# VH-VL binders against Jasmonate-induced protein homolog: the designs that were tried, part 3

Target 1, 185 residues: Jasmonate-induced protein homolog, of Atriplex canescens (Fourwing saltbush) (Calligonum canescens) (p42764)
Amino acid sequence: MASTQAMGMTEQQKKSVDEMVEKATNMGVNVQAQNSAVVSMINQTNVSMTFNENHNWSGSVVGTGYPKSIPTKQSRQFIHQGDAKDGSQGAVVYYGSNANGEPCGWLLAWCAPTNVTPTKPNRVYVDCGAQSKFDTISWDTIKAKLDVGPATTNFTDVDTETTIAAGVTSTGSFASVGAAFGLST

## First folded at step 13 (VH-VL; from f2 with light chain S31Y)

Design j2
Fold by ESMFold2, look of step 13:
Structure j2 (fold): chain C 185 residues (1-185), chain A 123 residues (1-123), chain B 107 residues (1-107)
Amino acid sequence: as target 1 above (185 residues)
Amino acid sequence: EVQLVQSGAEVKKPGESLKISCKGSGYSFASYWIGWVRQMPGKGLEWMGLIYPGDSDTRYSPSFQGQVTISADKSISTAYLQWSSLKASDTAMYFCARHYGSFGTYSYGMDVWGQGTLVTVSS
Amino acid sequence: EIVMTQSPATLSVSPGERATLSCRASQSVSYNLAWFQQKPGQAPRLLIYGASTRATGIPARFSGSGSGTEFTLTISSLQPEDFAVYYCQQYNNWPYTFGQGTKVDIK
């Protein structure tokens, strides 16, 4: 017996992404971040999420690294320091469960160049769904998708009723990335 | 030469189904997003959504979610746009377009377009 | 959804003269702005991306400028083949959205 639900982004998700971008901005200002992506993620699901993996195309995480977990209804942050030439370009995957207890995954990828130019834009790519979708990731494929992606996007997986939204914006010398990991129901 | 070739014009009645195609050649079809654009008679352009043929990752504009199906068969380098039940308001020209880009080199997609498929839905 | 507004709706220009087309976004799209040319019965042709970068094979008479919310396409010396409809398009957000078009007619 399946539930029918509208697939578009909710106002709550839009507000949540904006709040996460603001939280990332405040953190980046506080630590005087330079040439980096400051990433803030909120877990809007009913279970704690756990870190699964990351990928780096340019740059690397600094400080205490990637949050190992994101408790239900809470946010966590990290800073990804960019390379001098190509800035910060990376991805993370977190695992959790949907409303029915089925194992699921959420993928966030970002591109935050050292300087935003006509050929070096801010980009995000998002995906979510059954955990098995993320068992074998082609990072070349994710990069190809990211390179022509938008600066703000969402995705809803109808089968698992999971959703994800994200946005990236420049703040002075760093980029603020906000993401909301959630359920579509 | 990179090309997208679309199926021919269609004349249909309301309620009928339709599947139009867009065949790519001259590049690695499975490795780039391909999208669809509607142009109603005398009107501008509307982006409908896109698919990554390599893994069938499909994204829809909210205006078209649930109204059409975007699909692809990478083994024959072909993307599809499909209606289960056409309406008169579906009368339009439909274009497919490749979305190509690489960081630092080319920051935009929609560089190569199909020739368009005219769909006419009338009694 | 980001609304793109073009002006003027129609522009009458003599061959060899200059045309200036405007495009405004309802919110910032950074440099994520493209310009297309479309002739009757044909697919759109990419002219400019990144607000100001000419696509491969586009003549130098086409130039673009702007960032954020306001953008301009300039055709410095119109050729007979340039009489067409021109669309701006943002690609900052999915869905991509187009302006309503500016028709450039022969005077």
Scores: ipSAE 0.782, ipTM 0.891, lowest interface PAE 1.2, mean pLDDT 91
Fold by OpenDDE, look of step 14:
Structure j2 (fold): chain C 185 residues (1-185), chain A 123 residues (1-123), chain B 107 residues (1-107)
Amino acid sequence: as target 1 above (185 residues)
Amino acid sequence: EVQLVQSGAEVKKPGESLKISCKGSGYSFASYWIGWVRQMPGKGLEWMGLIYPGDSDTRYSPSFQGQVTISADKSISTAYLQWSSLKASDTAMYFCARHYGSFGTYSYGMDVWGQGTLVTVSS
Amino acid sequence: EIVMTQSPATLSVSPGERATLSCRASQSVSYNLAWFQQKPGQAPRLLIYGASTRATGIPARFSGSGSGTEFTLTISSLQPEDFAVYYCQQYNNWPYTFGQGTKVDIK
């Protein structure tokens, strides 16, 4: 169950996350969302990724909902509308495969408070690895990790050679979340 | 009282293996990240990595990836840092620290530290 | 990784005087900045988190300010027990990184 991974974004991951944050920001401006998180995800693997499940601690997805799939080398976006008190807090899991065809999963969790303060910052938590890791998710555990997480983070599972990076920033009206789902080479 | 107690000083030779420990008490050990910090003689603090004892989720700094192994046994509220083959350059003080967080009230805090474990590696 | 730079390397201050320590981040870390105090032979102690919030039990003479890339730790009236090395740390990005430290010694 446990795996060893490295921290710290590569320059490539940083670039990808920044681009996704920008896409999310542009989308949010057009939608005029309030107390929401706009999430943009890019699939940098060699196969399509498919939606598996999500969890809501505060708020819910709106519009067309979660993307059913993320084609290879493409990005998809969704809006998670938060509530006035606790903002947008949620998570989503997508399934795919690594370079060897092994079933894998990617988990993105985010916390976008209604008002960002020194003690209530934006947060992300990410995880990836063998698909079996995500068969039974303890959302309480994910939330506990998320609540002490940074605003920008990455994770690489050395066993499956999968990787994930994410960042969250505020625009003043909504939060922009960018994520890159990938493979480690 | 919340505290972390680390194992005693170690004197080793290059090539030897080593495993030091950090035992927590006074709180739910499994529910908070435990980090390891290296301090070489006369130098500053270096972030090594952390582990979530509840599920053994482990994250390493790139500088320490593959150099050490972080593990935990939540049944005895203990975290570990180990080397398979020590080098002279591993000589340092090693601290463990709790990353405290409270839902919606406390965003960050390496608020509890072990007393440190001095590791000396020399031929 | 984010590089944290502290200044000055050494600060000599007389007891009762004001001490001002600076910390700069290579990129914005928002308010996710902590200050630690370390005395010889001891583990670091958390002083400030969230750039400006004192940890439990920390005297009021310690205060933190700043956001983004520039941060300051102020000791309004230096006490004998305050002579130590002080580190800043960002926790906005993995991995969390420390500054190289500022030594506050007696003038």
Scores: ipSAE 0.893, ipTM 0.943, lowest interface PAE 0.5, mean pLDDT 94
Fold by ESMFold2, fold request of step 16:
Structure j2 (fold): chain C 185 residues (1-185), chain A 123 residues (1-123), chain B 107 residues (1-107)
Amino acid sequence: as target 1 above (185 residues)
Amino acid sequence: EVQLVQSGAEVKKPGESLKISCKGSGYSFASYWIGWVRQMPGKGLEWMGLIYPGDSDTRYSPSFQGQVTISADKSISTAYLQWSSLKASDTAMYFCARHYGSFGTYSYGMDVWGQGTLVTVSS
Amino acid sequence: EIVMTQSPATLSVSPGERATLSCRASQSVSYNLAWFQQKPGQAPRLLIYGASTRATGIPARFSGSGSGTEFTLTISSLQPEDFAVYYCQQYNNWPYTFGQGTKVDIK
């Protein structure tokens, strides 16, 4: 019930998201990514995070797949290959713990169109909080939120003191998605 | 017809509380973000934040965090903007707006606006 | 937060003439730019979204252009009813931000 927070990134979050976008860009250039989202995520919590779930509206992960874990203070990447028509549109959920050891989750969703146009922009949606929040996800609800969402945003869950920030931008033939999973304390 | 109807004008004193409303009709209210925009006298427009009434997911512009509460009651298709202690600087016109987007067809959110609620805070 | 800067602050033009309004973003907003018209005592009216797409029911005399950081609204043949304040607004980032407005005087 406590999903209310201001959308202003801290300077640390902005720096972290920018660094993750840069990592995604470098990876995408190195592998010559096309019509895809290259996603880089940093774990700024105090424990390793584990992969829980993904969802695809368009496209699918390629290569080595979704990172099964993200060690504390480390980053991990994946490439989500888009469909010809609608590009890459997907989401991931990672689990970890807050400062009190309570189970928590972080959700990152993105829209990376095949071509960015006036009606097909890059978008992200983020959420975090108690792990139980992610037991039953309405992906139609997440998509509705994503379809009017911005290209950069953050969210902080007051109850668990977790936070997440993300941004997406286009680089040549692919999109770079950067995300920072963290604690607000 | 999609419509947003806001509550009437308010005249208040500093320190008083206030809750203004925005009632939606003609669409599935719980399925769209509703946002609030402030316009101070003689000034431009400021986006304050929004709520997804279906699950009460609420996001605030940093300038308005802690100054207001955005809430909704989906059972009566109504969103709210609330102050616990008004300041004279809260004197403004307040608009609600539906935020709609559909991949590939419509990329912009604020498609339907309420008529506005004038809030005057003076001693 | 993305700052949107409009110019000029006031534009005086005669009916039938062309009006050109400028909007600059402090960083790229891609095509995620809207233009609004607002008359005194009224809610803003959406004119243009996606930098250049007219909203439903908007006359062809309104056109928008630009991408990235620089955008233009053009009113090709100003009508008396076009007296209003015009705002640009980016929706690339939350929070959304508006320019400070350009007042178009019909004279």
Scores: ipSAE 0.754, ipTM 0.874, lowest interface PAE 1.2, mean pLDDT 91
Fold by ESMFold2, look of step 14:
Structure j2 (fold): chain C 185 residues (1-185), chain A 123 residues (1-123), chain B 107 residues (1-107)
Amino acid sequence: as target 1 above (185 residues)
Amino acid sequence: EVQLVQSGAEVKKPGESLKISCKGSGYSFASYWIGWVRQMPGKGLEWMGLIYPGDSDTRYSPSFQGQVTISADKSISTAYLQWSSLKASDTAMYFCARHYGSFGTYSYGMDVWGQGTLVTVSS
Amino acid sequence: EIVMTQSPATLSVSPGERATLSCRASQSVSYNLAWFQQKPGQAPRLLIYGASTRATGIPARFSGSGSGTEFTLTISSLQPEDFAVYYCQQYNNWPYTFGQGTKVDIK
């Protein structure tokens, strides 16, 4: 049951995350986003993913909200509007299946201040694995992990062969968050 | 008074197993990532990976994945670094360090370090 | 992973004089840059984080600057206890990576 993972993105993960960051950037420019995180997620698994839950530490989703589903091999986006003090800080969980049809979950958390400073950095935290891993989430725990997290990261769950990668970059008045939800096989 | 106290120096032969420890006190041990850093003789510092003791979430630097095991027992506020079969190239000083951050106030991890454990592996 | 390159490898400085250490990252690390001091047989001591913020208890003679890929540690008036090895470290990405170190020797 032991799950471990190395921290290096594969070349495919780097490409996918960069593409999602660029999609988020293009959307943010087109809608003239302000003090927000524009989030783009691609489903690289073999089945549609379903929205399970979100959490807000700062800010909230705007517009049409969180995508209810992400079809296989497609991407979906949302905009998370930051508050004046702490910008946009939130998380989402999507459910899907691994290659064996087992229920799995993917968690993306982000910290995206409007302006990056020495004490207000961009951060991401990611997790994935069996769906039951996400039955009861301690959001205080996720926040503690996120606050020391990197600006880009990945995780692979060896038991379910699921993987996730994400990155965050600031562009002018908003941040672009890109994530790839996938399988390690 | 936040402290990390590591187990004592080890002298081992190639092929032997080893588990060294890092015990935390003065703070909520389970609530912060603990990481490990290797320093080979005369060399610089290498970050090996970290564990969140509260749920055992463990992340490894690619250079160390499959080479060591990082674990923790939150009930005794202790993190571990272990080898199933030591090599001479494992000879180094090993440090543990707490990783803490709080948005807007403290944006860095490795704020508290253990004193180090010297591991010598020679045939 | 991000490669951190320090220069010079060794810096000889007289007590009371200024020491300037350089650190270069292979890609942008924003402000996510820390400096450590290490003396023989001891754990590293955090000096600076956020590129320019002194850690608790660090004397004002230590200052850091830079962002992105280029960073500098300055010791404005070197004291006898400052002769040590200094490491920069990025924490923008996991794995964290350290520079190879700059040894500051008494001249």
Scores: ipSAE 0.839, ipTM 0.913, lowest interface PAE 0.9, mean pLDDT 92

Design j2
Fold by OpenDDE, look of step 13:
Structure j2 (fold): chain C 185 residues (1-185), chain A 123 residues (1-123), chain B 107 residues (1-107)
Amino acid sequence: as target 1 above (185 residues)
Amino acid sequence: EVQLVQSGAEVKKPGESLKISCKGSGYSFASYWIGWVRQMPGKGLEWMGLIYPGDSDTRYSPSFQGQVTISADKSISTAYLQWSSLKASDTAMYFCARHYGSFGTYSYGMDVWGQGTLVTVSS
Amino acid sequence: EIVMTQSPATLSVSPGERATLSCRASQSVSYNLAWFQQKPGQAPRLLIYGASTRATGIPARFSGSGSGTEFTLTISSLQPEDFAVYYCQQYNNWPYTFGQGTKVDIK
């Protein structure tokens, strides 16, 4: 299913992403993760979001794993430990609903290379929309898009009026990923 | 040879609709983003948006959201840019470009460009 | 969006001389900066990506440097075919944005 980005990142989204990046940074310092991505996600929708699935291109989640749910207006964090060669590369999908109660999904993908270089930067890719959009995910396609993704990005699905924003930055030996899952209206 | 070939120049009047094309060859068209760039006469380059032909995932620059429609037909390796109602201010050269990316080799790549399509809108 | 500002607007240089072009970002774009060359009536050509990596087939006289918010494109010895307009572009944040361009003219 095709999706259309409706607008750029708002100042509010930027603030939310920055706050999540900060939370991730603080968490990463405490756990002293290496070659990992520390991810903080905030649910800005009106209902709880639930974990659906993830994909690992490089590395795996550690500790308590992916948050099973993200309550409304709350944030949750996880650590994705990268391998020594390719770092942390993964994606996660959460399900929820939009303002109309329509089942929706949010996808966050990230790339945190072991060694960030001009040609191997941190990357994010985001998507959201109707839940059915994520019934069968082509992870090869997601990876292809992630490989050319920016460090900060957003997407709005106009049909479901859902939105997602994310950013990634290097912090010491790990990457801090912040994401905001929301509604456009 | 990897190349993008765009449709010919267009001369239109305000209010008319228009759809221009960008055909790729020499590579897996469906597997790479295609971007559109506007260049008004005597002006600089403006990023309009991207489409991933494989699944038609489309991302617009805020400045062009709602102003144009980007689409693609992967079966014929073609991307499109269209207007429902042209304005005189749409007069410009429009370029399509492939985004090529690979970790360790190229992180961002508008490496292949179409030759451009000149769109002239005047009464 | 991130605003890219290039300077000078026009640079007049004699053949064989060094040309230095500047590009400034309104906020950090790390190394996610590209340079393009455009000649009249032609499509832009990718010169540099990752702030300092030459694209395939680009002569060694072209070099890029910088990170964060300040970037420089240097042409060590200007050749006749180098007179053109040069654009910088950040691809750190969506939407990707271009500078307004620097025209390199013959002095």
Scores: ipSAE 0.824, ipTM 0.925, lowest interface PAE 0.6, mean pLDDT 94
Fold by OpenDDE, fold request of step 16:
Structure j2 (fold): chain C 185 residues (1-185), chain A 123 residues (1-123), chain B 107 residues (1-107)
Amino acid sequence: as target 1 above (185 residues)
Amino acid sequence: EVQLVQSGAEVKKPGESLKISCKGSGYSFASYWIGWVRQMPGKGLEWMGLIYPGDSDTRYSPSFQGQVTISADKSISTAYLQWSSLKASDTAMYFCARHYGSFGTYSYGMDVWGQGTLVTVSS
Amino acid sequence: EIVMTQSPATLSVSPGERATLSCRASQSVSYNLAWFQQKPGQAPRLLIYGASTRATGIPARFSGSGSGTEFTLTISSLQPEDFAVYYCQQYNNWPYTFGQGTKVDIK
């Protein structure tokens, strides 16, 4: 399903992503995370978001696993343990609804290599829109997009008035991934 | 051989619509981003946006959002850039380029460019 | 957006001499920096990506270095075909942005 990025990252989105990166960093430090991606996501929509599915290219979630839900205006975290070769590479999809109550989805994909190098950089890919957009996800396609993705990015789906922003940074021991799931209204 | 071939030069008047094209060959067109870059006369390069032909995922630079429409038809390996109403300030060279990456080996690539399409808008 | 600033605007060098071009980012772009060469009437050509990796077919005299906010493109021995405009581009943050370019002309 076709989608269009309607606008650049807002100052609010940037702030939210930075705050989530900070939360992820603090969590990683507290649990002494290593060779992992610590992911912090904030739900800035008006309803609770629910976990739908994930995909692992390298590594897997540890601990309590993926948050089953993200309440409105709250953030949740998880740790994705990377492998020694390719680090942490994964994606997660959450479902919710837009301001009109229409079913929507938010997709966050990340690449956090064990050691950041010129040829192994941190990457993110994000998408959002109608829930049906995520009925049959081509993970090969997502991976292809992720591999050329930036370390910080955003996307707004004009039709559903949903938006998503994310960033990834390395602390040396682990990577911190911050994401903000929101509405453009 | 991998290549992108763009449509020919355009001479238009303000207010007219325009759609230029970028056709890929020699590779799986649907599996790589196509980017559009503007270069005004005597000026530098400006990112306009990207499209993934396989699913028409489209990302605009903020300054070009709402100013142009990027689309693609993967069945004929072609990407498009269009204006609904041209302005004199749209006079520029427009390039399309293939954009891809591969973790661990090739992390970034704008390795194939079209030859450019010159658009001249004047009264 | 991230602002990329190149210096100098124009660099005049003699054939066989070393050319050093600078590119500065308004914030860290890690290693996500590319260099392009553009000759008059032609499309840009990718020279370097990942700050320091030469693209396929690019001569060894071209080298890139740097990380974070400061980057350098070096042409060890300028050849006649190297006189052109060079652009740096960050792809760490969307939207991607180019520097304003450095023109390398003959001294």
Scores: ipSAE 0.939, ipTM 0.961, lowest interface PAE 0.4, mean pLDDT 95
Fold by ESMFold2, fold request of step 16:
Structure j2 (fold): chain C 185 residues (1-185), chain A 123 residues (1-123), chain B 107 residues (1-107)
Amino acid sequence: as target 1 above (185 residues)
Amino acid sequence: EVQLVQSGAEVKKPGESLKISCKGSGYSFASYWIGWVRQMPGKGLEWMGLIYPGDSDTRYSPSFQGQVTISADKSISTAYLQWSSLKASDTAMYFCARHYGSFGTYSYGMDVWGQGTLVTVSS
Amino acid sequence: EIVMTQSPATLSVSPGERATLSCRASQSVSYNLAWFQQKPGQAPRLLIYGASTRATGIPARFSGSGSGTEFTLTISSLQPEDFAVYYCQQYNNWPYTFGQGTKVDIK
C-alpha cells in the first residue's frame, strides 16, 4: 500500500499553524520562557486525541507536562525546556481516529536551538497515518529526517485521509511551535 | 567516495511510460533523503521532491504531486523517478541529489549530485 | 512557495575582477540559503550553505553573506573556471525553491 504525499500547506492549514504559533508566542511571553520550545497544538479531527508518547533529543517538558488529551476543535499547549548547548529538541505522538473511525496517529518533532545560527536552525518534522505506523518508532530515523527538515511543513496520508501541519519560529528568547492535527477530507 | 550514478539518456514519445534510476554508493544509502531536481531546456532548477529510502517516506513538491512517482529500493541502493504517461513538457534534464543535515555541523542537504539524465519526449 | 529572485540576470566581469550576485526571498528564510554553480552539461555544485559557510573543497574566493530575505554571493578575483550560472536556493520551507539564476560571463 502506497500513499501519495503532497507538500505545501493549504490556506486553511497555514492559517491554523499561524494561529497556533501566535498562541504559543503569547504563552511564552506571558510566562517569560527562555531557551525553550513553547508548543501549541490544535485538534481539527472529529474526536478527542490522546497522548501516546514523547521523545527527547535535548531538553525536557516542564510545568504540567504534555496534555493527556486534546478535545476535538480545541488546542492545548506545553513548554519544552532546552538544554544549554543544544536547546529544545523533541517529539510527541497523539492518537485519535479518522473520519471512518479507524485508529490513527499524529507525530510532531521539533528542533528549537538555544540560538538560531547558520548550522543550528529551527526545524520541524511531521507524520500521520494509521496508528500501527507508530507502534515501533525509530527515533534515530526521525532525527535524521528532522535534521533536513524545514521550518514549516505538512503531510497528508492518503490511505487514512489524515493530515498534519506545523511551523516553528523564534520569538526573542524562545521558539514558538504551532501544529494542526487534522483530516484531509 | 560518495557517488550517485544515474541511468542513461532517454528518447520517448508522448504517452509512453518511463522509469529512470539513481544508484548510490560509498555511504549508507537507506539513511539519507534522496531528492530529484528538474531542469527544463534553457531554464533553471526545480526541486521535485524526495524520499527517505529506509522507510520510503516520500514528499512531493505541489507542482509535481500526481505527475511523477518517486520510489526507492534500499536493497540495491537505488532511487527512481517514474512517469506513467509522458508529455512533451516532460522534456528536461533530471538530477538526483542526496539531502543531508546534521544539527550543529551541517545545516543543508543537496551535497552530492548525480550526473543527470536527459529525457526527450517528442512525436 | 517562497519565491527567490536573483539579480542581475547576466553579469559581465573581467578575469581577476570581483563579481557580486544578489538573491532576495519573498519571505524570511533565516540562514537557510545555499548557492550553487552550474556549468553547461554539468550538475549543479554546492558552493555555500547557511548563507555564508563554504562547502568542502570550495575555494576561498567564494564568499556569501546575508540572512532573512537578502543575500549576496561574492567571487573575488574571478578565474576562467568561474564563468558559469549561479543559483541561490532556500531550504527554509519545503518545497525548496531556486532563483532563476545569474549568468556570469567574461567581459
Scores: ipSAE 0.812, ipTM 0.900, lowest interface PAE 1.0, mean pLDDT 92
Fold by OpenDDE, fold request of step 16:
Structure j2 (fold): chain C 185 residues (1-185), chain A 123 residues (1-123), chain B 107 residues (1-107)
Amino acid sequence: as target 1 above (185 residues)
Amino acid sequence: EVQLVQSGAEVKKPGESLKISCKGSGYSFASYWIGWVRQMPGKGLEWMGLIYPGDSDTRYSPSFQGQVTISADKSISTAYLQWSSLKASDTAMYFCARHYGSFGTYSYGMDVWGQGTLVTVSS
Amino acid sequence: EIVMTQSPATLSVSPGERATLSCRASQSVSYNLAWFQQKPGQAPRLLIYGASTRATGIPARFSGSGSGTEFTLTISSLQPEDFAVYYCQQYNNWPYTFGQGTKVDIK
């Protein structure tokens, strides 16, 4: 059983997340996104990451869909179109490896309501660790955690030395989600 | 009735280990985060960390990571905060609280708190 | 981490008067701001969440306002039981952080 901890977002993570949020914002503006979550993810590990699975609570991906892979040191984007009532609520999991070559996974979940209010704010939830951790995901559990999640957060798995950070911000008629998948080494 | 009941006051010496508890009742313990908050004498509130008992997902505030261990046993609806080696500076009141949220009528809450556990560490 | 700054440190008010407490965030926390009341020897009590929503059982004289970086807790008519320390807390970013508190005492 892997030991998990939230170590607080590092300055580098903050910068990376901000850059991804900005990238997402630019994309959303360019495509005139509406009632959507525009997501930008950067792979800061040493190997390519591969799409594993996603989950939709409300809304669905549009365009070319989820990036099949995220090359090392590169970023990829996708748009998740929200429902009229509940907005965009979804999650995505990517697989990769840590510095030792061990199979690992990174999970990003987001909530971007159609109308952000004090009782319906933007939220994110993140997780990472051994790939086996994500073999069977309880999406109800993830949803429960997401429902109390902040707008920005991070997580580090000490055992695999993997880390993940994410943030979500409302921008115009859509939400910009930025995430950084990385290693803590 | 939803409530959190914490273990009693502790008087310890530096170097000793300690594990205090927070027991929930009246709700699904595994489905809500439990947070720990420190309050040193005459000072303000400090977030230490939180745990989701359902799967033991644990998040630490950076200032407390590596300094304490947060755990839970959902079978008995109990969360724990422990030190391997206490310091005099650990003298404080420690609170546990239920953490929840919803996109319906409310988005956040720390509505149920334990009564607090006073930990005194002195030589 | 986001730094929460409360002002004033101490607020002396007479019973029946209006009390206004301020809370500032070092960066935007949107509406993810809560207010707590704490009396000596007791656990904190949630007053407001989502910047402006009263928790269950909280009297109408308590109200919260603001968004982004500036927030206010208002007690329209201070009651004897309202003399306490009040904390704001952001939950927009992990780690969550409290303000240093404002003590409301009797003038």
Scores: ipSAE 0.020, ipTM 0.597, lowest interface PAE 7.0, mean pLDDT 91

